# VH-VL binders against q96p48r954to1139: the designs that were tried, part 2

Target 1, 186 residues: q96p48r954to1139
Amino acid sequence: ASMGDTLSEQQLGDSDIPVIVYRCVDYITQCGLTSEGIYRKCGQTSKTQRLLESLRQDARSVHLKEGEQHVDDVSSALKRFLRDLPDGLFTRAQRLTWLEASEIEDEEEKVSRYRELLVRLPPVNRATVKALISHLYCVQCFSDTNQMNVHNLAIVFGPTLFQTDGQDYKAGRVVEDLINHYVVVF
Below, E stands for the ipSAE of ESMFold2; O stands for the ipSAE of OpenDDE; V2 stands for 0.75 times the mean of E and O plus 0.25 times the DockQ between their complexes.

## First folded at step 1 (VH-VL)

Design f02 (framework fv_felzartamab; at its last look DockQ between E and O 0.07; V2 from the best seeds 0.00; counts 0 for: pae E 13.7 > 2, placed apart)
Fold by ESMFold2, look of step 2:
Structure f02 (fold): chain C 186 residues (1-186), chain A 118 residues (1-118), chain B 107 residues (1-107)
Amino acid sequence: as target 1 above (186 residues)
Amino acid sequence: QVQLVESGGGLVQPGGSLRLSCAASGFTFSSYSMNWVRQAPGKGLEWVSGISGSGGYTYYADSVKGRFTISRDNSKNTLYLQMNSLRAEDTAVYYCAKEGYWDYFDYWGQGTLVTVSS
Amino acid sequence: DIELTQPPSVSVAPGQTARISCSGDKLGDKYVYWYQQKPGQAPVLVIYQDSKRPSGIPERFSGSNSGNTATLTISGTQAEDEADYYCQAWDSSTYVVFGGGTKLTVL
């Protein structure tokens, strides 16, 4: 039979996250943390497409170097990879449960619920969520320079990770909650 | 207006091959996942295969894995389904379907008929 | 690894309310989508994410999903609503799953 390109079918690094994610996150950590509007701004379509295609072809062979790729092209490639995942990062089967957890009023109960939901994700998805949220936590630490606070990142990544067109504000709440409570949830 | 036009259907013997095409217009083709859904005469809808906007992710129903290959050419706004080792149970109208942002299939073509008979 | 079960047919008098069920194990933990298919035509989306109506779909179409059952409801059913209706969900194992379809007859 043929494989579908689910998250677990990607080339994986030592931490069980896709090498594509690692390459993009590492590059943005090195070159993009102080870039104004990082993740909000769009890269050039053709360069983003070519980068993403080479990463999908053989992510292990792609080594991004400062000055060779614009940070917005790399951030756009990462967002497109996450947006295009066939089952999404939080899985289409569990998506509603994640979104409903964001509506829990009691903060301690909500955090506990997120921890439970993370355990129930497939291992690769769980590792990838942790790596991505850890990265976004780092990005917001530089918000005085890059102008991307937790709320701004949640607006971008809510629709991206839950594969919506931005009309479901609960998706942003999940991302915002995970970043704000990173230490306790992970 | 979004348009999806399937072609390439026809009559083929068991074990044969066909290549289906779906010409897309009226939207940014490379931004959306595309799917093939089939419907045997008098029967319900059955999902066959899907592909991400860039073409980097493909997925298949168990009934077609190893026999069918989905692909796309974003420079030509065209979706393809290569169908090999065809069986009588593959006889169906094959629809090209576009995914919307909310994971629905918001636009469908009118379908192309594939008949597998001896 | 979910199977979606629909009744094969539902009949309703004009002006009455039609309810079409779609059942699956813990289906309320998933989003459900509904498609209408008239004879000789491709399917058309009528409900997405359980209860949301795309632009151009009449208000008489509504949906709900809880527990093991999603329901498409058509209030004030009209002759033009006579069609086959399919539910659909996403599953981590089987990916895209359609229900078997329900023929709605308006008598």
Scores: ipSAE 0.000, ipTM 0.513, lowest interface PAE 13.7, mean pLDDT 87
Fold by OpenDDE, look of step 2:
Structure f02 (fold): chain C 186 residues (1-186), chain A 118 residues (1-118), chain B 107 residues (1-107)
Amino acid sequence: as target 1 above (186 residues)
Amino acid sequence: QVQLVESGGGLVQPGGSLRLSCAASGFTFSSYSMNWVRQAPGKGLEWVSGISGSGGYTYYADSVKGRFTISRDNSKNTLYLQMNSLRAEDTAVYYCAKEGYWDYFDYWGQGTLVTVSS
Amino acid sequence: DIELTQPPSVSVAPGQTARISCSGDKLGDKYVYWYQQKPGQAPVLVIYQDSKRPSGIPERFSGSNSGNTATLTISGTQAEDEADYYCQAWDSSTYVVFGGGTKLTVL
């Protein structure tokens, strides 16, 4: 791993949110909320790579506008960034505890457990999780248009955030739970 | 129907300057990256420069960095290439090429010839 | 930096299969595009994303890419297929990269 690969080593904006995440989320919010299949559709590999390299080089200097990048390239860049985090967004140490929490049957108990786990995350990770889940909650509000409901988003982001190959359904459940219970968890 | 029409080519002395234009039609110009690709007489294709849809991002081949400037006017559906400090090795047919959704060129102009000679 | 190497020329009899190679380090991990250029004309995209054909391109054109080599295959080659063919890829350092081109002669 090279210098600057960890989440906390990124350029940080307001509230300890990496600027890379902010730039992508902001752009998708402005240009991609009504895009059919947002986050599910893959961007063009080379364009996604160009954008990601630019963001990693100096995220603060990147100002995305409509016409600069396709929304799917931006969304792919964000997913790739999150997937490639050395310890993952939920950290390597806490990963299994999050997945285990998804198995709790009682909804109130489960929400309480998620709250406890959030407190255990490093500040940058906690802030980033909150920002991302908030954004995904917003995306699913337009599911009638973009065809990305909570379940579809969970299918995409579960493997991404927990760095799995999609075989572990619990990863998706965690994301689904966090989106569904966003108001009470965060 | 997509159309790309290059203009501005001609004969110029070494060290001189020339500005190429490409008039685009038949598609939403601002939604696509545009590129210049050149071909020296009897030689292969060489990528020269690219620009994003809004013009915010520009790319150059090492062979032209610092000498060429790519730009676009989306209100006029026109792509430009300002070429300064021209050299004999810059002699080529210059093509305007439209990018597709992927990193390929789906439409090309017929090209404009630039000849750099004393 | 990636370099794309093509044979300078390939010859084929009418009706036979022509194969044009494009070699580069780990080229199989990249998408490769192919262009046809006839004398005095602009290039025309014939293959994108290794193996996909644009609308209007004959089915006899196909492509593959694995390892270090991409291949453009023309089955049942016709006289009108005589042209120069260029492979193209993208590189993070040099951006757009073209092969040197291959002249296909139909005997």
Scores: ipSAE 0.021, ipTM 0.622, lowest interface PAE 5.8, mean pLDDT 92
Fold by ESMFold2-Fast, scan of step 1:
Structure f02 (fold): chain C 186 residues (1-186), chain A 118 residues (1-118), chain B 107 residues (1-107)
Amino acid sequence: as target 1 above (186 residues)
Amino acid sequence: QVQLVESGGGLVQPGGSLRLSCAASGFTFSSYSMNWVRQAPGKGLEWVSGISGSGGYTYYADSVKGRFTISRDNSKNTLYLQMNSLRAEDTAVYYCAKEGYWDYFDYWGQGTLVTVSS
Amino acid sequence: DIELTQPPSVSVAPGQTARISCSGDKLGDKYVYWYQQKPGQAPVLVIYQDSKRPSGIPERFSGSNSGNTATLTISGTQAEDEADYYCQAWDSSTYVVFGGGTKLTVL
């Protein structure tokens, strides 16, 4: 039946990424990497809402088909799911620690701190962060076409993942740092 | 490399019981759903049962509900199928199968034969 | 609930194209997977998500899925392709569903 709206409720294994995250990321990777403004542009409100409701109900049974779903509807559904997480992707308990790590001046020390903080996340949160940042690294590789470089993605995902109003520059810096140092951090 | 090795098959009388095991290696066992799929001699594939990585969710085909129990021991990387009240129609090769990202089976074991006969 | 129907057998000459169908109500709304099984061996995944090939599967294997019918296509069929082929889908009420299988004979 209903799978729910938390990371754990969407998960079928202890260290698997949530099914809803996998479905959305896989679809965008197949169909959306060259879409102009991917993640910046919003999908149609009613289509996005219906898709998100289907994914929350039973993500395992939702099979996204090329040509049947607009990439902007899928990307908006993913953003809303992540934004609406009750405890947040980085957890409420560790949120400030992540934001403070972005202020470390020494690059090597900053990277080491992010690596330490990733290990401290619950397994499902860590797996989800790794999968999402890996995906965003792929998205920015096509920035000449999609116009979503690392900075643009940080503007979108900082507020989304840290559940801010967009004025906390530290949230965007965390996302930017994780993408820029992907090879070393993960 | 991924390996799945089934054991525990054999000859049993109708109404009897058998316990199958599947030893897994080459991947993080607790992260993947595992399944049992059977094939009667000369017949097609029939899904029997599945279990989530944590063991929190179990699924059964209608033909085996109430008679078979799937379980796993993640500390031993082992999947089990307890088969009770066996019937002649349960005679089949039983395969252990690993799910990819749900829905499909990316790796299969070699199978173990269960024969239910008087 | 949902049942997947395959022809029991298909015959093709070497080098010709083999097509194996898998039919089910609204099957085009679901992902379909295809497995190859040779005598005495475990099944091997040859197509996933309707049309994608796993690493190591020859390019001559392709798939499609639309309406009520999914199709496995083998171009330039070779003797080594002789096997049983099974389609599979997921259903929220009955879970894993397999087709009855198709024996491909290469004459």
Scores: ipSAE 0.399, ipTM 0.778, lowest interface PAE 3.0, mean pLDDT 89
ESMFold2 (binder alone), look of step 2: mean pLDDT 93; pTM 0.934

Design m01 (framework fv_masavibart)
Fold by ESMFold2-Fast, scan of step 1:
Formats: structure tokens, sequence, C-alpha cells
Structure m01 (fold): chain C 186 residues (1-186), chain A 122 residues (1-122), chain B 110 residues (1-110)
């Protein structure tokens, strides 16, 4: 469905990120870091859709417990939520600028450019990017077990976050750069 | 290089059983949801069943509920359709098909096998 | 009867454009952006032409395009060629976690 939820409409109390993002990231961090193919493997279509609908309806009331939800259904729900954002996580206005920043040859200049672009994102988008990349950094720390290294995560999340068809290698490169330089960019 | 090859079709009498197989190659079978879709001679396409990547979830068209069972063996890269209590209206070419993954769960049939004909007659 | 309504046939001449409609309800075509289109030549398996309303798989000609307005999805084929002569089927995900197909449209290129 093309429900047009904005990131700010999903905040809970004093949280600086959408509740949907918080719930999914928290669950994967607790239960999914060693799951082979996490984020690459898709959840079952109807379970993922029902979970996403439940989260869109009232994410605060959705409690994801170990053994009650398959980690791949949760990871798929998160990817679909991010993919379906009307303005995109990196915003339509800044999307091309982020993609072009990935082409900067000098590593220090590239990192500096990403830092600049992060500051220019709306606060909730910036906080959400930081939370997501922090989570992906943790996922790849377990790559010996889950088989999801930085490159594999970039292939999955590039198209998801930049709303591409998977053919634009720059989208994957942005994700890869942000994960590889997490400690200096954020 | 994605290939899906169906087998097991044939002529059977009403009330009998038949098992179809679909051998998958060229992709990581265990990462994809799989479908069975059928087409009666001279008629349109009809979705039959879907199975999740790990086999834990299955859904069926109302016309086959309680009679057909979809299953998979990820170690053998093979999809199955067990067809019980066959009726003449089950006569069709049966296709196996794959769902897409990565940033989309697709909700569509991206690759199809060549099909296998099942004829239910007496 | 099929769950999604398509015209039984459409025809056109080489070089022309034709459009095939696919009408459902708010619980399928109107409720989701999960409409796909398939081309089937006689004796052959269906081939995916359009997915998620308007996206083309690699290898599908840009002469094929998809769109949706309300409960009706449309497949448009421009610059008709003889090889486009085939049956075309639409499909949609439904609110019941099932999949439905249209009745199919036979395209004749004169």
Amino acid sequence: as target 1 above (186 residues)
Amino acid sequence: QVQLVESGGGVVQPGRSLRLSCAASGFTFSDYAMYWVRQAPGKGLEWVAVISYDGSNKYYADSVKGRFTISRDNSKNTLYLQMNSLRTEDTAVYYCARDEYYDSSGYYFDYWGQGTLVTVSS
Amino acid sequence: QSALTQPASVSGSPGQSITISCTGTSSDVGGYNYVSWYQQHPGKAPKLMIYEVSNRPSGVSNRFSGSKSGNTASLTISGLQSEDEADYYCSSYTSSDTYVFGGGTKLTVL
C-alpha cells in the first residue's frame, strides 16, 4: 500500500526516531544479529504485510518477542517502511547530492561532505539515518556468522534508502561509505 | 541463469492423487518465496498456492484448500505440490514461479517454469 | 469469472499504441501498488512485463509501460510490432493475502 506516513508522525514521546524503526532495530539487535542472511532473506509476504500494518496502526502497542516473530519478517517490515517513505529517508531534495558525494575520490573530502549533508537533513531524518547506520555497523560486526558484510548490506539498503531499482551503484556506495566511516561521520 | 523445471504431470482419474515437483537452479532457492500457478486449456491464469522461503507459511486459493499441499526441500532446491482428491476442473498446465527479493518482496511472479500438464479424466 | 476485469481482445496496427485496462476493487488493484503484467505467447510460459504498477524488468522494451488510477491499472504498448501479438494478463495482491489474475486480453496486430 502507499500509505504516506511521515517520519515525524511515528515518533513516541521523547524518542528522536520513529517508533517503527526503534521497534524493528531493537528486535533485530536482540534476536537477529547472528541470523544467516539477515536483511538479504525476505520474510513471508503476508506476515510482513500484517506486521507492517500493525506497526503503522500503533507501533507503540506492538511488542516483538523472541520466538513470536521471525527475524526476517521484522527485517522485511523495516525495509518496506523505509522504502515507502514519501520523501525518502535522505529526502527527495538532497537525494542526488548524496549520490554524487559517493563519487568523490579523496576519502577525507568525501567524509567531510557526508558530515555536511547529514547536518542539512531534517532532525528526525538525521537521527533515523544515524540509528540505522549504527545498527548496520553492528550487523556487519557479526558477518562471520550472519554472512552480511558491509558490501552485502550496501546491496540491500542502497535501493531501499534511495528508492532505486538496484541498478544505481552510487546508492550502495553511500550506504557502504557511511557504515565504513560510522565513527568519524556520526 | 534462473531456471525452474516442473515435472510429475500426467493423466489421472478423478479422486486420485498426484505430486508435482519443481527443480530450481541459478539462485539461492532458500531466500525466495515460491508459487504454483495453473492454466486450464484455453483459459486464463489462476494462482494456486504460495510458500515462504523457510516453508513455515503457506496460503492456498479457495478452490484447492484442503486438497492440495505445497511444500519445499531447501536442501534439494525443490518445490512440491501434493494434489489429492483431484477433480476434472483441476485439469491444467501447472507452473512454478518465483517471487523477487532484496528491497522488494515483489508480490509478483518474476520467473516461471515451462509448466507440466495435469489431465484429470475418466 | 476472473476477479480482475480486462477486455477480452484489443487490436492495433504496426506502429500504433494500444492500452489494456485491468479493473479491480479497493481490496486489490486500488488498495496496493502490487500490480503486475504478463505476456504469454501460444504454448509458452508467461513472461513478466511490468511489476509494481509501472516498473520494467531488465530486458523488457521501453515500449511497454504501466500506470494506475484508482481501481484501474493500465498496460500501454507503443510502436506495436508483430511479436507483441500475445495474451496479456494483469495480477494483483489482495487484502486476503491471495493473488488474483485478470481474465486476459488477446492482442492482435494486423
Scores: ipSAE 0.006, ipTM 0.477, lowest interface PAE 9.5, mean pLDDT 84

Design m02 (framework fv_masavibart)
Fold by ESMFold2-Fast, scan of step 1:
Parts: structure tokens; sequence; C-alpha cells
Structure m02 (fold): chain C 186 residues (1-186), chain A 119 residues (1-119), chain B 110 residues (1-110)
């Protein structure tokens, strides 16, 4: 229930991932898959902040109702939560190894390396990465309507998940690789 | 009310150093990436540098790499830009800018501080 | 090198509509929906007018609208007013995960 807590210190939900992640992903899956610019468009700053504060205080009691929350506010809250993790989703200890894996030219070797790195993540981080990438795979399946293809999602989530400023193109490449190889990696 | 106030600008000769500061208030400074953007007289805007919300990562425009260093002190809500080996082409108004969510879209800008590099 | 291309100036009369173009490449404007527009009055800091191609921040008049087609983003100002006279800059995210600004457009009203 603290902004400073690592992912493993968060309250876990039904699928062994943080309740905050579950609540946001579930809402966007139900209401936001066809929303133009989902994850690219920012929510209103004060609404996003209030939602994130509510989720951090007691995510289990937060029920997102269609029509009461704008999907962009929810998507922004999720992005902010993931970016603010002190150790990051992929962990600080393994960050460079993940980024270096994205440079492997042989696709089969790259996929094998990503599988190895996933197994080395703490269980909660591993489950959360799987849940998030599964969700992003779903989002891009509706790209004809929502305008968010794999590349667009990589631009958004690379900096978010690896806590970069958008200058590290390898972060985006990791996200893109995980989405493109979702079926074989997870 | 969000405010960003730059200071430290002035006139300096080529090859010398200058340090800029940006005092932030009205938002949770430690939760946002911060940027320096400059504007040469009569010219357009040019992105200079960015620093992550926790100070752990920093990136620079190619024109300033190796010469400029961005830093922040989250306990003081202050952003810094250390400018070394200044060149005449570094003459510009330097703006501090707040990032919304790592999107390179700046919802708030400071008023700017003028740096003039001349003999 | 390779700042986004904007016309140096554009002009219109009060009540008219004007459009400012911002042309890049397939590795910036053409590929990404992170195009923002900034208004700058003389001696003032820039103000965000449009983000994510077409979204307006709170407090920005609905007379300002943004769009994108291929490699060109556009800012349209309808019902032109004297207060709109300013410099306008576009910016875009790039395939190198960097930011690039346009050269700027001076809007004159009269």
Amino acid sequence: as target 1 above (186 residues)
Amino acid sequence: QVQLVESGGGVVQPGRSLRLSCAASGFTFSSYGMYWVRQAPGKGLEWVAVIWYDGSNKYYADSVKGRFTISRDNSKNTLYLQMNSLRTEDTAVYYCAKDWYGDYEFDYWGQGTLVTVSS
Amino acid sequence: QSALTQPASVSGSPGQSITISCTGTSSDVGSYNYVSWYQQHPGKAPKLMIYDVSNRPSGVSNRFSGSKSGNTASLTISGLQSEDEADYYCSSYTSSYTLVFGGGTKLTVL
C-alpha cells in the first residue's frame, strides 16, 4: 500500500499479479480495446492521480465502472504505476541483460534468451510481465480500430517498463519482441 | 499551481562553463521526468537533455553529448544543467520543461534563462 | 539537421480559419502519434496547445484542432482572433526514440 514498494511487495490479485495491474488491465480489456490511441493518449492529470491514489490505498475495493472512468485515465494510471516501481518490472539487476538480449540477430536464439530471462525474474514480476504482454498482444489485435500497432505500443511501454526517457531504443525493441513472440515465449 | 523557475544564465566566453538551475513547485517533482529545451535567438526549439524521475538515467542531444550534464535533487525539487566547453552555437534561452508521462510532450515550461556565449 | 518542416509564416484575417503544416518522414510523424503543438508569444515560454496529434489540454480553446495524414501533421485554428498571433511549433517522437521540433511558423492576424 506504498508508492515506494517493489512489485513483489504489492498486494496480489486473483491471477497472482498486483491488484492495481489486474484492475486496470481488466477495465481496458472490457472498455478500451477499440479506443483510438489507447495508451498513447494521456488521461486528465488530476483524475489519473486521484485514481492511482485510490488504487494504491486499497486496490481491492476499487471497482472501475464503464462510463464513470475514462479509459485514458485508467491507461495513464497503469503506465504511471509501472513506471514508478522502484526496482522496475524487469528489475534493475537484470535491466541491461534484457536490453542486450534485444540485439541478438538470430530470432530463435533471441527467443530462447528471453525465455531464460523470464524464468530468472521473481515470480510476481514474471506473472505480471506475462499478463501485461498478453494484454498488449490483445490491444494490437484491434490496431485497425485503435491505431496502436506493436511498434506504437513499444514506443509507449519501452520507456515505461525500463524506466527510460525514450532515448534507449533497445527498451522498445524488448517490448516489441515480447509482443511479436508472445505465443512462443509465454 | 505548477511552477518552473530557471536561473543561472548569463554571458560567458567560449570554452568556459555555466550551471543552470530549475526550481519546481506545485507537483510531485520526484514522479516526473524533466527536460531541458533551448531556443537560439530567432531560431526554433531544440531538445537538449532529459533525466528520469529518480535520476537513474540521462540522455542528451548529439550536439551536447560529452559537454552537458543533467542532474536533479528530488529532496530540493531542483533540476540542474551543467554546461562545459561552451560554444557560440550554445547561445540560447534555456527552458526547463515537465514531461507528462515520458511522452516528450511538455505540459509545463519555465520562463527560460538566457545563456550568451560570446567573446 | 532534419528538423520537421513548417512554413516560415502564415497569415489570416479575424474570423477566418488557417492551417499550419508540419512535415516529417516515415521515421517520425509518419510512424508515431506523438505529435504536439506549442504556441509561443514574444518573450513568453511555449504553451502546449495539442498533444498526441489531436488532443487538447484543459483550457485550450476548441478553435484549435490537430490532425495527421501520412508524414504531415496539421494544426488548424478556426475563428481566428488577434490573440492567436504567435509562433507555433510542432514536435514529434522519432524512430531513434528522440524528439525533433519543427522550425516554427509565425502566424500574423490581419
Scores: ipSAE 0.006, ipTM 0.463, lowest interface PAE 13.5, mean pLDDT 83

Design m03 (framework fv_masavibart)
Fold by ESMFold2-Fast, scan of step 1:
Structure m03 (fold): chain C 186 residues (1-186), chain A 120 residues (1-120), chain B 110 residues (1-110)
Amino acid sequence: as target 1 above (186 residues)
Amino acid sequence: QVQLVESGGGVVQPGRSLRLSCAASGFTFSRYAMYWVRQAPGKGLEWVAVISYDGSNKYYADSVKGRFTISRDNSKNTLYLQMNSLRTEDTAVYYCARGYRSSWYAFDIWGQGTLVTVSS
Amino acid sequence: QSALTQPASVSGSPGQSITISCTGTSSDVGGYNYVSWYQQHPGKAPKLMIYDVSNRPSGVSNRFSGSKSGNTASLTISGLQSEDEADYYCSSYAGSYTYVFGGGTKLTVL
């Protein structure tokens, strides 16, 4: 089945998010929450590439089961999928607005601005952001074991979701803000 | 094993105050959103309040807003509910509950509850 | 009273299927995909059975399923067993960081 480039062109699961995202998040939730360095550690390059190619080809036919895939290969495939979205998860049109929102000094005003920006995202993007941030909130709940606190996840996902080279601190701040304010933003 | 234990319930007169505590064990308390949910005798469940994992965000049901304050002490693994200006309609079993790790809008683990009776 | 409408009672025999409805508005059940269902046995704390409309937590039997159509969410219990006899509550996110519950449904088996 055709995958397309943007989120709206992907195969969608029952929660109206891309099946690729659903498959990877579900597997990591089942097998990877206590894995030290989850999302920080990279999977094997060739295995990650092959997994991502399978997911891009026909995500619905890909069923990940405990013991069949290394969690680091799955987490790397998810990061690469999100990194490579042509329009980005937060969209090209709104990218700079999200980054600028992270600079608002008043926390209450900043959270309100993020809430407004989430409503303006296309439905699939909004649902996918909610699902991903919810998952990252879950991951950090096991930070005593996996060593991935909110700050560590923001360092990894900021550049991934906003497609930066890691030098734009605002990208990491958006991710950290969304995780920290999850209860009030979503 | 994951456990939540409420305490501080009792009989109190209208207009007075009472503070409930919820002791958490068996999980990393500081990483979870926490909730208070109540149940009046013979009635259904009613959401009361939520607090984010770090205590920075708090929200309340309209029926208790301005009278109740939710708080937490992550160093002591304890959730609190300060109840001021109590009314007879606040009579209920009060449960603390943990937000589910896969959906923070669902209540995953519940304590056994503590009874608050507001009576003249 | 409760913001979400549930039937006060439902009944079924062992092995049958029953469905419990939970009706709200476009500002809660109809507006969000954050519906959860709880089972409460007499004298016990509630237990999460379904979250986000149709998802089961680990340890919950696949006999329990959830769905939603418009402003109405439904909990279906198939292969009804005696231990399923309990009160069932639905809950939904209601916007503005608030949550609402249904009035509860007493399920009688036998």
Scores: ipSAE 0.006, ipTM 0.501, lowest interface PAE 11.5, mean pLDDT 86

Design m05 (framework fv_masavibart)
Fold by ESMFold2-Fast, scan of step 1:
Structure m05 (fold): chain C 186 residues (1-186), chain A 120 residues (1-120), chain B 110 residues (1-110)
Amino acid sequence: as target 1 above (186 residues)
Amino acid sequence: QVQLVESGGGVVQPGRSLRLSCAASGFTFSSYAMYWVRQAPGKGLEWVAVISYDGSYKYYADSVKGRFTISRDNSKNTLYLQMNSLRTEDTAVYYCAKELGYWSGYFDYWGQGTLVTVSS
Amino acid sequence: QSALTQPASVSGSPGQSITISCTGTSSDVGGYDYVSWYQQHPGKAPKLMIYEVSNRPSGVSNRFSGSKSGNTASLTISGLQSEDEADYYCSSYTGSSTYVFGGGTKLTVL
């Protein structure tokens, strides 16, 4: 009856997150942190689509090796996977609640609300959000080189994770808040 | 049913060239990286070359770099190995192999092989 | 990158267990979880038996298992049967978009 969360039906790794997410995050962490425009630049459309098809077919058999895959193809595959989740990473049921939380003016109250909402996510979704935000925190630590600060990552991942038309300030604000408060939220 | 059929092997003199072909069927050829692996008579397996699903990436064993060229024609479901400046040490059965997943390097299907003999 | 070291021969009787080792370096077997094992009967093409250190392809008997400790990967065959008599090769990714095979082990079922 409670269908629409295909993330929980994905092939899961040892960290209780989809292997697709782990493969892409691991590769970008090893090879892409200093790549200028990482996540903003798009990979080649056909290469990204074929990589994503292979990851969806059998992610455990996909071995991304330095020099054999452009980091922009891998980052685009990850974004497409997250964007195309039928129920979304933050779930359709909680989507508006997450967006409304971003408008709380008191920072301590806002952070407390995000912690509450994370606990209410399905376990796989919560683990995946934590892994992704941890990774994005790492990416922005290299922003002097890669040019992707927290604001730039929020512009990219807000629409991706909340499945919006790209002008939704609240979606970007949620991503920005989670990255900025990573240490206290997770 | 997945099938790989190699052809083009034969006897060739040192310093000359030979082109091997591998005809693929039973899977979406354009979705997988393809490999050449060789085996000298009575010896073990040696990886030779790999080509990505679209032909944009190609890598070779050090022993064949600069002499061998891997290529593919996805419209014909065919893999090729152009072998130039052949040496007696290149004498082997050459296998065409398909990967298990995307760029995995695990060879789930192999052809029957084609023998290349480099001699006078 | 280097050739992987396997024993040239191993033997066992029906019903016994045997283990074949595959020793490399920290830049291949020790550095990556990209180890595979292949079975080759005389005059035949190799068959994938184990991939990613310990995973079995569909259709491979659970009598075959793989493991790794440090720079050494191992293939274990339990409940030996006469049809297991073959050459076994390990393979590993070496970085730099290249792969290496072990020298091969001839398994004799006595």
Scores: ipSAE 0.006, ipTM 0.483, lowest interface PAE 14.1, mean pLDDT 85

Design m06 (framework fv_masavibart)
Fold by ESMFold2-Fast, scan of step 1:
Structure m06 (fold): chain C 186 residues (1-186), chain A 121 residues (1-121), chain B 110 residues (1-110)
Amino acid sequence: as target 1 above (186 residues)
Amino acid sequence: QVQLVESGGGVVQPGRSLRLSCAASGFTFSSYGMYWVRQAPGKGLEWVAVISYDGRNKYYADSVKGRFTISRDNSKNTLYLQMNSLRTEDTAVYYCARPYYKGSGSYFDYWGQGTLVTVSS
Amino acid sequence: QSALTQPASVSGSPGQSITISCTGTSSDVGAYNYVSWYQQHPGKAPKLMIYDVSNRPSGVSNRFSGSKSGNTASLTISGLQSEDEADYYCSSYTSRSTWVFGGGTKLTVL
């Protein structure tokens, strides 16, 4: 039997985040930080789908070992998992409020607004956002090698996390703001 | 080796439209996000629009948002800028520019020679 | 005018060092380490000289160096040569997920 599809219905690990997210983030942190185009490049469709299906069935039993999984397949599985969440990572109820917060011109007011919105997220969503943004902050620290700076990550994850068609720049700006203000927001 | 060649500039009346093209060669065009940057006569540079490597993500400067559309055809190694509702303030040399990191938004390692757009009544 | 402030002109003699400043705000130059510098000769397209504050592309002379302190980035050209005479533009990423440019500085080699 498969688990439910919403973020709150997933198997949770020790960090109160879905095991699927933990497995993928941990593997990429160990093996993928210097991979050129990480998260921008797509994995092989069939391998990515098979991996994601395994993670959805029983993420605790899936062990990603260095050299056995291509980092692009793992990164694509993570993106697809996040993209396909029925309620979204930022929730549908709060989605527009997050996008509107990105338009605040005053930096201190913007950061304060993001902190307020994070507190209003369900605990699993809040923990997952923190874990993901922390990971993306780590990825961009290696941008001299992997070529994925904050703006490049925002272009990829904006549409993924807010489930947009890629035309709405506000989604990318939220991701970029959270990465750039990681130390003060979380 | 790397070449970017703009075309499509000219003189147009306010409210009309123009489409600019940028022909790319000497690199894997489909691996790079691409930018349009403009320079008004005697002024500095101004970013106009950016498009991701696969054409799915697009961002615009506030001054052109809703009027300009960036697009690309990776099979032809060509970048486009559709400029609608042109204003006198849009008069500039328009440059096609390639970002360093194969994504968008970092910096520009190669520029085309530019194409002049003059909007006058 | 321009979002980033540069001096209109700067001058020096061959062999000297000159510095061009680029002043922004806490929402651009002060917020991000994504400052680039471009050289433009009359009638030519801009050429990248410095990226990410202090990094030089392949083929750019080590006489060109960049730095940043607070809201101000600086381009320093040491061992000034006649071919360095050009307009120099700084650029920075902003909190609005856009790029801004300086007004440009005309370098004259006396």
Scores: ipSAE 0.006, ipTM 0.434, lowest interface PAE 15.9, mean pLDDT 83

